# VH-VL binders against Uncharacterized protein AF_2093, part 11

Target 1, 226 residues: Uncharacterized protein AF_2093, of Archaeoglobus fulgidus (o28187)
Amino acid sequence: MDVEIVEELSKMLAGRKAVTEEEIRRKAIRCALKIMGARLVGIDAELIEDVTCSLIDCPITLKSLHFSEKVKIGDVLFYHPHVIKPEKEDFEQAYFEYKQSKKFLDAFDIMREVTDRFFEGYEAEGRYMRKYTKDGRNYYAFFSTIDDTFEDVDIHLRMVDEVDGDYVVIVPTENELNPFLKFFKQYSEDAKRAGLKIWVVNPDEKTIDPFIGYPKDFRLLKGFKN
Short names: E, the ipSAE of ESMFold2; O, the ipSAE of OpenDDE; V2, 0.75 times the mean of E and O plus 0.25 times the DockQ between their complexes.

## First folded at step 4 (VH-VL)

Design c4e (from c3c with heavy chain N31Y K52S L110F, light chain T59D; framework fv_cilgavimab; at its last look DockQ between E and O 0.03; V2 from the best seeds 0.00; counts 0 for: pae E 18.1 > 2, placed apart)
Fold by ESMFold2, look of step 4:
Structure c4e (fold): chain C 226 residues (1-226), chain A 123 residues (1-123), chain B 112 residues (1-112)
Amino acid sequence: as target 1 above (226 residues)
Amino acid sequence: EVQLVESGGGLVKPGGSLRLSCAASGFTFSYAWMSWVRQAPGKGLEWVGRISSKTDGGTTDYAAPVKGRFTISRDDSKNTLYLQMNSLKTEDTAVYYCTTGYDYSRGWPFDYWGQGTLVTVSS
Amino acid sequence: DIVMTQSPDSLAVSLGERATINCKSSQSVLYSSDNKNYLAWYQQKPGQPPKLLMYWASDRESGVPDRFSGSGSGAEFTLTISSLQAEDVAIYYCQQYYSTYTFGGGTKVEIK
């Protein structure tokens, strides 16, 4: 299992000469969803930590990328392959990814807390995909960003049919509305037809709002800010 | 094909104001940290200030001699960097260069420079 | 503020001979976590903007001839031109980028 996730992550990072641990961790979570689907509910933090370590110091497969060298530029720690010297463009790409990754990772526990509160009275289990159960009804919540959700839309559409229950992607607010408008224009009809739900958490206000789709359990509607 | 073109230099009296522009092309401006560097005639190089990328919040830092008098701004829709210079002094006389490099929180040097624009502050 | 001191102010070297320029910082510019020296070198010819030559003390910028090399660590750095060419006549500046930016005073290199 670990090997498959590491190999998928290595494909996702192929051609990269510089990365950060934060980018590796964010993308590891996405690869874990792709490989495991609904089984991700049974997975705790150790899997993602092991996968992340595998690409930095602890390779577990010969197909793994190994970013063993480290460079700190300002307050950001970058990793690169042993025999390859990254160019400035490589660090620029890595920094862009770092910013997205850090924003998501910093907000992760708060997003889960807000979502748990939204589902008060439900039994909750899982970390990166959280299953909420009450009276035989299940909600599966996967935590991501709107930009990653746009890139992974086909995976999320598949998940709607795979889970036994409803599937929702939880994303944080962004400083700009453009990524949400882009998703809405491109995919809102497909998402609505498939039953894919996307809800937005404001980590600072600790509020949650629908972007795409409402819960079937109408008693949950009171939990939205709007 | 990175290009940086400064404009707006000229002669101004002490206490006056002047606004410099830098037109940028050949790279994604919204990801770039931008700086102004100046060089007094016959003298060395002096960093004036910088503005972070739009994605990093567009925050500014200034060298002590210009803090409070100079303001750096950017218009990402026009790929243009600005330097507003107020309360000009004779020691502000210099060629002003627009520069860029990817600055990972103040850790990368200036790899692209414009040709500069001359500002002369004289009675 | 990190003060950068260059020496000499001016240097005359015969064509094909070695030119050596020194740069000292008032504080170490070596970041212990990544073991990199945050020091750059620039070349400036008359009427032209500066051009980046070296970064991280010893790494050459793209397109810079291999006769240019940088060395040193911590607070003491050297730019070497192994075989001076006529086109290398310029003023050379060191610069720290460890904490904001500070340039050295410059070294004029000319043909003897």
Scores: ipSAE 0.000, ipTM 0.455, lowest interface PAE 18.1, mean pLDDT 87
Fold by OpenDDE, look of step 4:
Structure c4e (fold): chain C 226 residues (1-226), chain A 123 residues (1-123), chain B 112 residues (1-112)
Amino acid sequence: as target 1 above (226 residues)
Amino acid sequence: EVQLVESGGGLVKPGGSLRLSCAASGFTFSYAWMSWVRQAPGKGLEWVGRISSKTDGGTTDYAAPVKGRFTISRDDSKNTLYLQMNSLKTEDTAVYYCTTGYDYSRGWPFDYWGQGTLVTVSS
Amino acid sequence: DIVMTQSPDSLAVSLGERATINCKSSQSVLYSSDNKNYLAWYQQKPGQPPKLLMYWASDRESGVPDRFSGSGSGAEFTLTISSLQAEDVAIYYCQQYYSTYTFGGGTKVEIK
């Protein structure tokens, strides 16, 4: 396990008094991208689970946060540091993060499936970052949320330059358009200029549509619903 | 699946000593706060004492009737909880349950119970 | 130490009728930091260990039928069985886990 990922995750969760495994898992993926970049293609679920465990039941470094205490509220399992009792507001925040994380994690496999179909004829590898290859052309697809993409915009811009090919972030649809509008307003021009692509999967309809940027392979355009 | 299995119960004379054990499985024992609860024949439930996790200091608390006579300890390497009972009295006769909660921290009810072990103190 | 008092000691109720058990604590078990009542209810049938029914006064444990409900706040609490069933014959205990643990004296529920 990469200690650096755990440390980065600890920084991301700094100040938090209550979390869920779902939140930790979601954010661990983000931190793995930050630390590993294109190497993430070679990473399976085991690393993410190990990182998740390291913050809960199997700490590996003193520099990491340790949410060693378990509490069930309703149907949700929360974790908090020992000797610290979270306040009501802490649980409320944790619950919000839980819902966001669960939604993403539940849609993850569908997003991958839809993206695989989109890249019909391409060779594919990877889980959290999937690499598609055909005729010497590469696409690197990272699965995230539009909100997380907003927070991690610098990382994604870096990835555009880092990968040998095109870089695209795949995000699920949201109930509201506000998160997309927020991103578009602030980063659409920068993203376009940099060559960052963001495509949106509708998990319910199992469709994919472009939000920012189009594939260079014009043959892929027919894969979009709109 | 969470399992708690008590052992060590039996017949003992007043003033005698007995040590109960509770074998735990199915959860991260080292983080769990564990408790003993007893029930005299035909009587109600009575909390005996608890022990916190090592991370939280391994502190113990006892009910007034057993304070000074009973000692709770744990061996996390063996996933085992202990209850050392000294200076036993007839009123200590009871089924002794090992218990823990889904919440490993303090301030959680007991959603997991063993089947209990009977301790009989009689002359 | 917090003292828990249950009433009544025994209750006979006809099948399908409502059973109500009361529990009082000598001091409030409402924790201001999380606004939760640290009060639980248990069911114990003969020859079995107790079973958790309710936690935080009103939250049902998994698998507990909807006919069981908990209410109250502070120092007064109530367990209600809306429609008593034959399998509900048991002794019920309230418990505070606000400061260490204390059980009520129990209420025996029987069929009338």
Scores: ipSAE 0.000, ipTM 0.490, lowest interface PAE 16.1, mean pLDDT 91
ESMFold2 (binder alone), look of step 4: mean pLDDT 92; pTM 0.940

Design d13 (from d9 with heavy chain T28D S31Y L55F S102Y S104E; framework fv_diridavumab; at its last look DockQ between E and O 0.07; V2 from the best seeds 0.00; counts 0 for: pae E 13.1 > 2, placed apart)
Fold by OpenDDE, look of step 4:
Structure d13 (fold): chain C 226 residues (1-226), chain A 122 residues (1-122), chain B 111 residues (1-111)
Amino acid sequence: as target 1 above (226 residues)
Amino acid sequence: EVQLVESGAEVKKPGSSVKVSCKASGGDFSYYTISWVRQAPGQGPEWMGGIIPIFGTAKYAPKFQGRVTITADDFAGTVYMELSSLRSEDTAMYYCATDRYYGEYEGYMDVWGKGTTVTVSS
Amino acid sequence: QSVLTQPPSVSAAPGQKVTISCSGSSSNIGNNYVSWYQQLPGTAPKLLIYDNNKRPSGIPDRFSGSKSGTSATLGITGLQTGDEANYYCGTWDSSLTAGWVFGGGTKLTVL
């Protein structure tokens, strides 16, 4: 299972010459969803850390990328392969990914807390995917970003059919609406047709609002700010 | 395309200070070294110091240590070089430059500003 | 005077080859990559060679660089009138007072 995730992550990072742990973690979570599906509910932080380590300091398979060299620039630690000297453009990309990843990872616990509060009265389990259960109703919540959700739309559509219940992707607010508009323009109809739900958490305000789809349990509607 | 735009020419009296700005556009320079290099008339370039904006701490050439201050404004995408206790010998063209590589070791300066003339005269 | 030593001037006729030497020490050229800069009159220096022997985009293959020990060499073949300029070598110095160092410059005259 770990090896499969590592291989998938290696594919996702193929061609990259510089990365950060933050980026690896963010993308490892995505790969874990792809490989494990609803089984992700039972997974804790240790797996993600192991996968992250496998690409840097503790390789577990020869089929994976290995970013064995490290360079610290400012407060950011970058990793690159031994035989590769990253160019300026490589670090620019890595830094961009770092910022996105850092933002998501920093908001992660808040998103979970807000979501737990939203599902008041439900039994909850899981970390990266949280399962909420009440009166035979199940909600599966996966935490991501709107950009990552866009890239992983096929996975999320699959999950809607895979889970015994409703499937919701929880994403944080963005500084700009463009990423949301992009998603809406391209996938809103497909998402609605499939029953995919996307809700947005504002980490600063600790609120949650619907972007696409509503909970079937109408009692939950009051939990939305708007 | 990465560009560096420097502030205008300066005329200063001995003993005064000058502050030159370098605005970066076309990229994120927060994690790369921005260097200041001056060139006196008829002389070769001389490295004064550099800064990695996100780190905030500058490095200085020994010759200018204590007399030069390099700072960065990340929001403005601008780096500053202030030289104090000006002397006639400080009359020169002052360039800002960025390198393709990072860190506190070898690189190269692949993008240069057009330079700022600083004249020190009584 | 300069940390890196260059000949003050070189000259050749159009179409010929010239070489410009740059000598340093173990703490600079010996341990670090050398870059070369071309400076036309009234302009800022322009990167010509980096990492000892690599050319940036837009630099013709007439320009070449090499490094051996504590010395570096810039080669220019097929000399053109437009090549008349000052050329500077530069590198990082890894001594206790680390910093970038330049050569004194070489004036190339095309006869």
Scores: ipSAE 0.011, ipTM 0.537, lowest interface PAE 9.2, mean pLDDT 92
Fold by ESMFold2, look of step 4:
Structure d13 (fold): chain C 226 residues (1-226), chain A 122 residues (1-122), chain B 111 residues (1-111)
Amino acid sequence: as target 1 above (226 residues)
Amino acid sequence: EVQLVESGAEVKKPGSSVKVSCKASGGDFSYYTISWVRQAPGQGPEWMGGIIPIFGTAKYAPKFQGRVTITADDFAGTVYMELSSLRSEDTAMYYCATDRYYGEYEGYMDVWGKGTTVTVSS
Amino acid sequence: QSVLTQPPSVSAAPGQKVTISCSGSSSNIGNNYVSWYQQLPGTAPKLLIYDNNKRPSGIPDRFSGSKSGTSATLGITGLQTGDEANYYCGTWDSSLTAGWVFGGGTKLTVL
């Protein structure tokens, strides 16, 4: 199972000459969703750490990318393939991805905390996809960013049909409004028709608001800021 | 092999500002930490701050926070240090220095410029 | 003044050995690599030792470095008159208030 995730992650990173561990970890979580679907509820941190380490330290498959060399630039640690020297553009891309990845990873525990509070009274299980259960109703929450959700929309639309219950993508606020406007313009109708929900957490205020879709359980509406 | 050359000596009045340049040759300095270090007569070196040009963000020593600005121009291959609100105790030799391979703030200073004097005289 | 403490001067005869100490704290020497710089009169500092004990190419093995706890030591054997210089230790300070820090310098006189 970890081999399939490593191979999918290697396809996602194909052509990259520089990356960070943070980017690999963020993207490993996305690949785990793609490969495992609802079974991701049963997965703790160990699998993602093993997948991440495989791309850096020791490939577990012949088809795995291997970023064996490290370069520290400022306070950021970059990795690149053996004997291939990254160019300026490669580091610029890796740094952009690093910033997105660090924002997500730093916000992850807070987003989970806020979501757990929103679902007060529900039984919760899972880490990267968290299942909330009460009175025979299930909510499956996957934590991501709005930009990643845009890229992964087809996966999220599939998950709506795959889970036994409601499927929600939890994303943090962004400094700019444009990523949310882009998603709304291009995918809001498809998401609404399918029943895909996207909710936004402000990690600083520790609040949650709907962007797409409301819970079917009306008792939960009071948990939103708005 | 990178080499560093600071701009020429300057004489300034108290309360004014000075902007010193550091030109790198013999390599692409975008990936290097370029640090500014000064040395008053008879004193040890004193780190003022540094920049990694590819990131464009400078780090400053607390003593100089608010008075020093370090910037980079990758096109010209040049880093600048501007020190404002000059005082007589700012009279010193000013050096740029770098790790010639990949920039680190915590590494060591492998390559030094020849230095330039800034004299603050009333 | 100087975060790192060095003796202000040392002296010895040609052919002798000297050591130059550099005392700091856990936030600097304790957790970070130490480098040493030689400054001959009228010149810029030159890297002499990096990563506590490594020599750049062109630095003879009579120059050595070591680190123990929060203290570092530069050793110079077989002293020559050309070794008369100021010697500085330097390291990163990981505390909230500092970045790079240097010692105040040690003037070596070969008598």
Scores: ipSAE 0.000, ipTM 0.468, lowest interface PAE 13.1, mean pLDDT 86
ESMFold2 (binder alone), look of step 4: mean pLDDT 89; pTM 0.923

## First folded at step 5 (VH-VL; framework fv_cilgavimab)

Design p1 (from c3c with heavy chain N31D S105E; at its last look DockQ between E and O 0.03; V2 from the best seeds 0.00; counts 0 for: pae E 18.4 > 2, placed apart)
Fold by ESMFold2, look of step 5:
Structure p1 (fold): chain C 226 residues (1-226), chain A 123 residues (1-123), chain B 112 residues (1-112)
Amino acid sequence: as target 1 above (226 residues)
Amino acid sequence: EVQLVESGGGLVKPGGSLRLSCAASGFTFSDAWMSWVRQAPGKGLEWVGRIKSKTDGGTTDYAAPVKGRFTISRDDSKNTLYLQMNSLKTEDTAVYYCTTGYDYERGWPLDYWGQGTLVTVSS
Amino acid sequence: DIVMTQSPDSLAVSLGERATINCKSSQSVLYSSDNKNYLAWYQQKPGQPPKLLMYWASTRESGVPDRFSGSGSGAEFTLTISSLQAEDVAIYYCQQYYSTYTFGGGTKVEIK
């Protein structure tokens, strides 16, 4: 399992000359979803930590990328392969990904807290995908960003059919509306037809609102007003 | 012609300190990653540490046996690499080589070596 | 750190015969993005500094005779001297340069 996730992550990062640990971790979570699907509910922080470290410290497969060299620029730690000299553009790309990754990772616990509050009274299990259960009804919530959800839409559509219950992608607000409009224009009908739900958490205001799809349990609608 | 000339070796007692220098010429020193490699008498090669060029962040890495005791530095204006060795032990007795990996096309193997300078740590 | 293990520690080979030196790394030294093995071989004669013999596992340094060849990928590598000559008597070291630098323990090659 770890080898498959590391190999997918290495494919996702192929050609990159500079990355951050934050980007590796965010993308490791996405690869873990792709490989494990609903089994991701049973996965704690250790798997993602092991996968992330394998690309930095100790490759576990022949096809693994290894970003062995450290470069600190300001307060940000970048990693690059030993024999590659990253250029300005490489660090600029890595910094862009770092900002997106850090925003997501920093907001992760808050998004989970807000979602737990929304599902008050449900039994909750899992970290990167949380399973909420009550009265025989299951909701599987996966935490991501809207840009990542756009890239991974086919995986999320698959998950709707894979889980025993409803599947929801939880994403944080963005500073601009364009990523949500892009997703809406291209995929909203496919998502609605399949039953894929995408809900938005504002980490600052600690609110959750629907972007695509409402819960089938109408009693949960009260939670969206904030 | 690439030349690397080490100096500063000698006899020192355990617990002592010594500073090695490596004078470089024949290549653009400021673009190079520089390393120290040592070889105990009759033994194999052991990488000691490396300092990257300033453009690659100027960071250092050390082999475990010398971490916290040895410090690598460079002066690009003088084309000189330094190794400050503190808290010396008898197992630090070795010939110390200055070496460089500056050829991007080869992926920076250690392609040029000095003749070495002997450090003897003995009571 | 990536640990490099060489075998044998020493070998004696008749003049004109094949010498084979093995090297294993504790981790892969193949970088997937450029598909290159970051492994080098060095030759060291008595009283001399090491000399780069091969890089990228199988590429000979300028001036190295055709009788030297390298093979292997990932974590296992071989240096072969197809027809040993008197001038090839030396200690040979493998070295990874994938993540910092680590040498194997060396292999002493002798005639007979």
Scores: ipSAE 0.000, ipTM 0.461, lowest interface PAE 18.4, mean pLDDT 87
Fold by OpenDDE, look of step 5:
Structure p1 (fold): chain C 226 residues (1-226), chain A 123 residues (1-123), chain B 112 residues (1-112)
Amino acid sequence: as target 1 above (226 residues)
Amino acid sequence: EVQLVESGGGLVKPGGSLRLSCAASGFTFSDAWMSWVRQAPGKGLEWVGRIKSKTDGGTTDYAAPVKGRFTISRDDSKNTLYLQMNSLKTEDTAVYYCTTGYDYERGWPLDYWGQGTLVTVSS
Amino acid sequence: DIVMTQSPDSLAVSLGERATINCKSSQSVLYSSDNKNYLAWYQQKPGQPPKLLMYWASTRESGVPDRFSGSGSGAEFTLTISSLQAEDVAIYYCQQYYSTYTFGGGTKVEIK
């Protein structure tokens, strides 16, 4: 299982010459979803950390990427393969990914807390995918970003069919609306048709609002700010 | 030396369209975030929009006054930035500057500016 | 959208005297992940395009004289010209590049 995730992550990062631990973690979560699906509910932080380590300091397969070398630029720690010296462009890309990953990771716990509060009265389990159960109703919540959700739209559409219940992606607010507009323009109809739900958490305000789709349990609607 | 040269400005009627171009040289264009900034006669600077590098997603952002009307694009093979302006209004009258941010270590301020090209929207 | 407010709109200063320009953002432009202020200052002389003077609020662009300095953090910033020179006559703009870009209204600096 771990090896499969590592291989998938290696594919996702193929061609990259510089990365950050933050980026690896963020993308490891995405790969875990792809490989494990609903089984991700039973997975805690240890797997993601092991996968992250496998790409840096503790490789578990010879076929995976290894970013074993470290270089600090400013306040950011970058990793690169031993035999490759990253160019300026590589660091620029890595920095961009770092900023995106950092925002997500920083908001992760707040998103979970807000979502737990939203599902008041439900039994909850899981970390990266959280299952909420009440009266025979199940909600599977996956925490991501709108941009990652956009890239992984096929995976999320698959998940809608895979899970025994409703599937919702929880994403944080963005400084700009463009990422949401982009998703809406391209995938809103497909998402709605498939039954995919996307809800947005404002980490600062600790609120949650619907972007696409509503819960079937109408009692949950009052949990939305708007 | 970094050079940005705008072209395509001119007189256009309200509701009309115009396409500006910016020829870039002296730096790795494909890695740069590019922006348009405009300045109405005797007024301040107003950011119009930007397009990120391909490696940073190549996404575009626009100021509210031009959203839905203006489109920014780039041709990295030609080192050229474009601004397609549709449904032009009189308030769009301005000198339009091509600008670039080229280094992540600087946080993507507008490091270099062209001389600008004048767009006049008038009936 | 982040709104940038400059003060004063116009400033007349004698040669050799200090010029101070203030800039306020409607929200903090300090990014917690890198602890950097995404604030820049630009100089625009008559008939010329703007030129970057300062980035990260206080880092001077190459070629910019030492008499120019930037200070501040969060939502309050200041550009100071310690000893105004004739070539410093221009309009100065602050700009946030924290979330897209937004310019202040500009401050016209003239010789008294």
Scores: ipSAE 0.017, ipTM 0.490, lowest interface PAE 7.9, mean pLDDT 92
ESMFold2 (binder alone), look of step 5: mean pLDDT 92; pTM 0.938

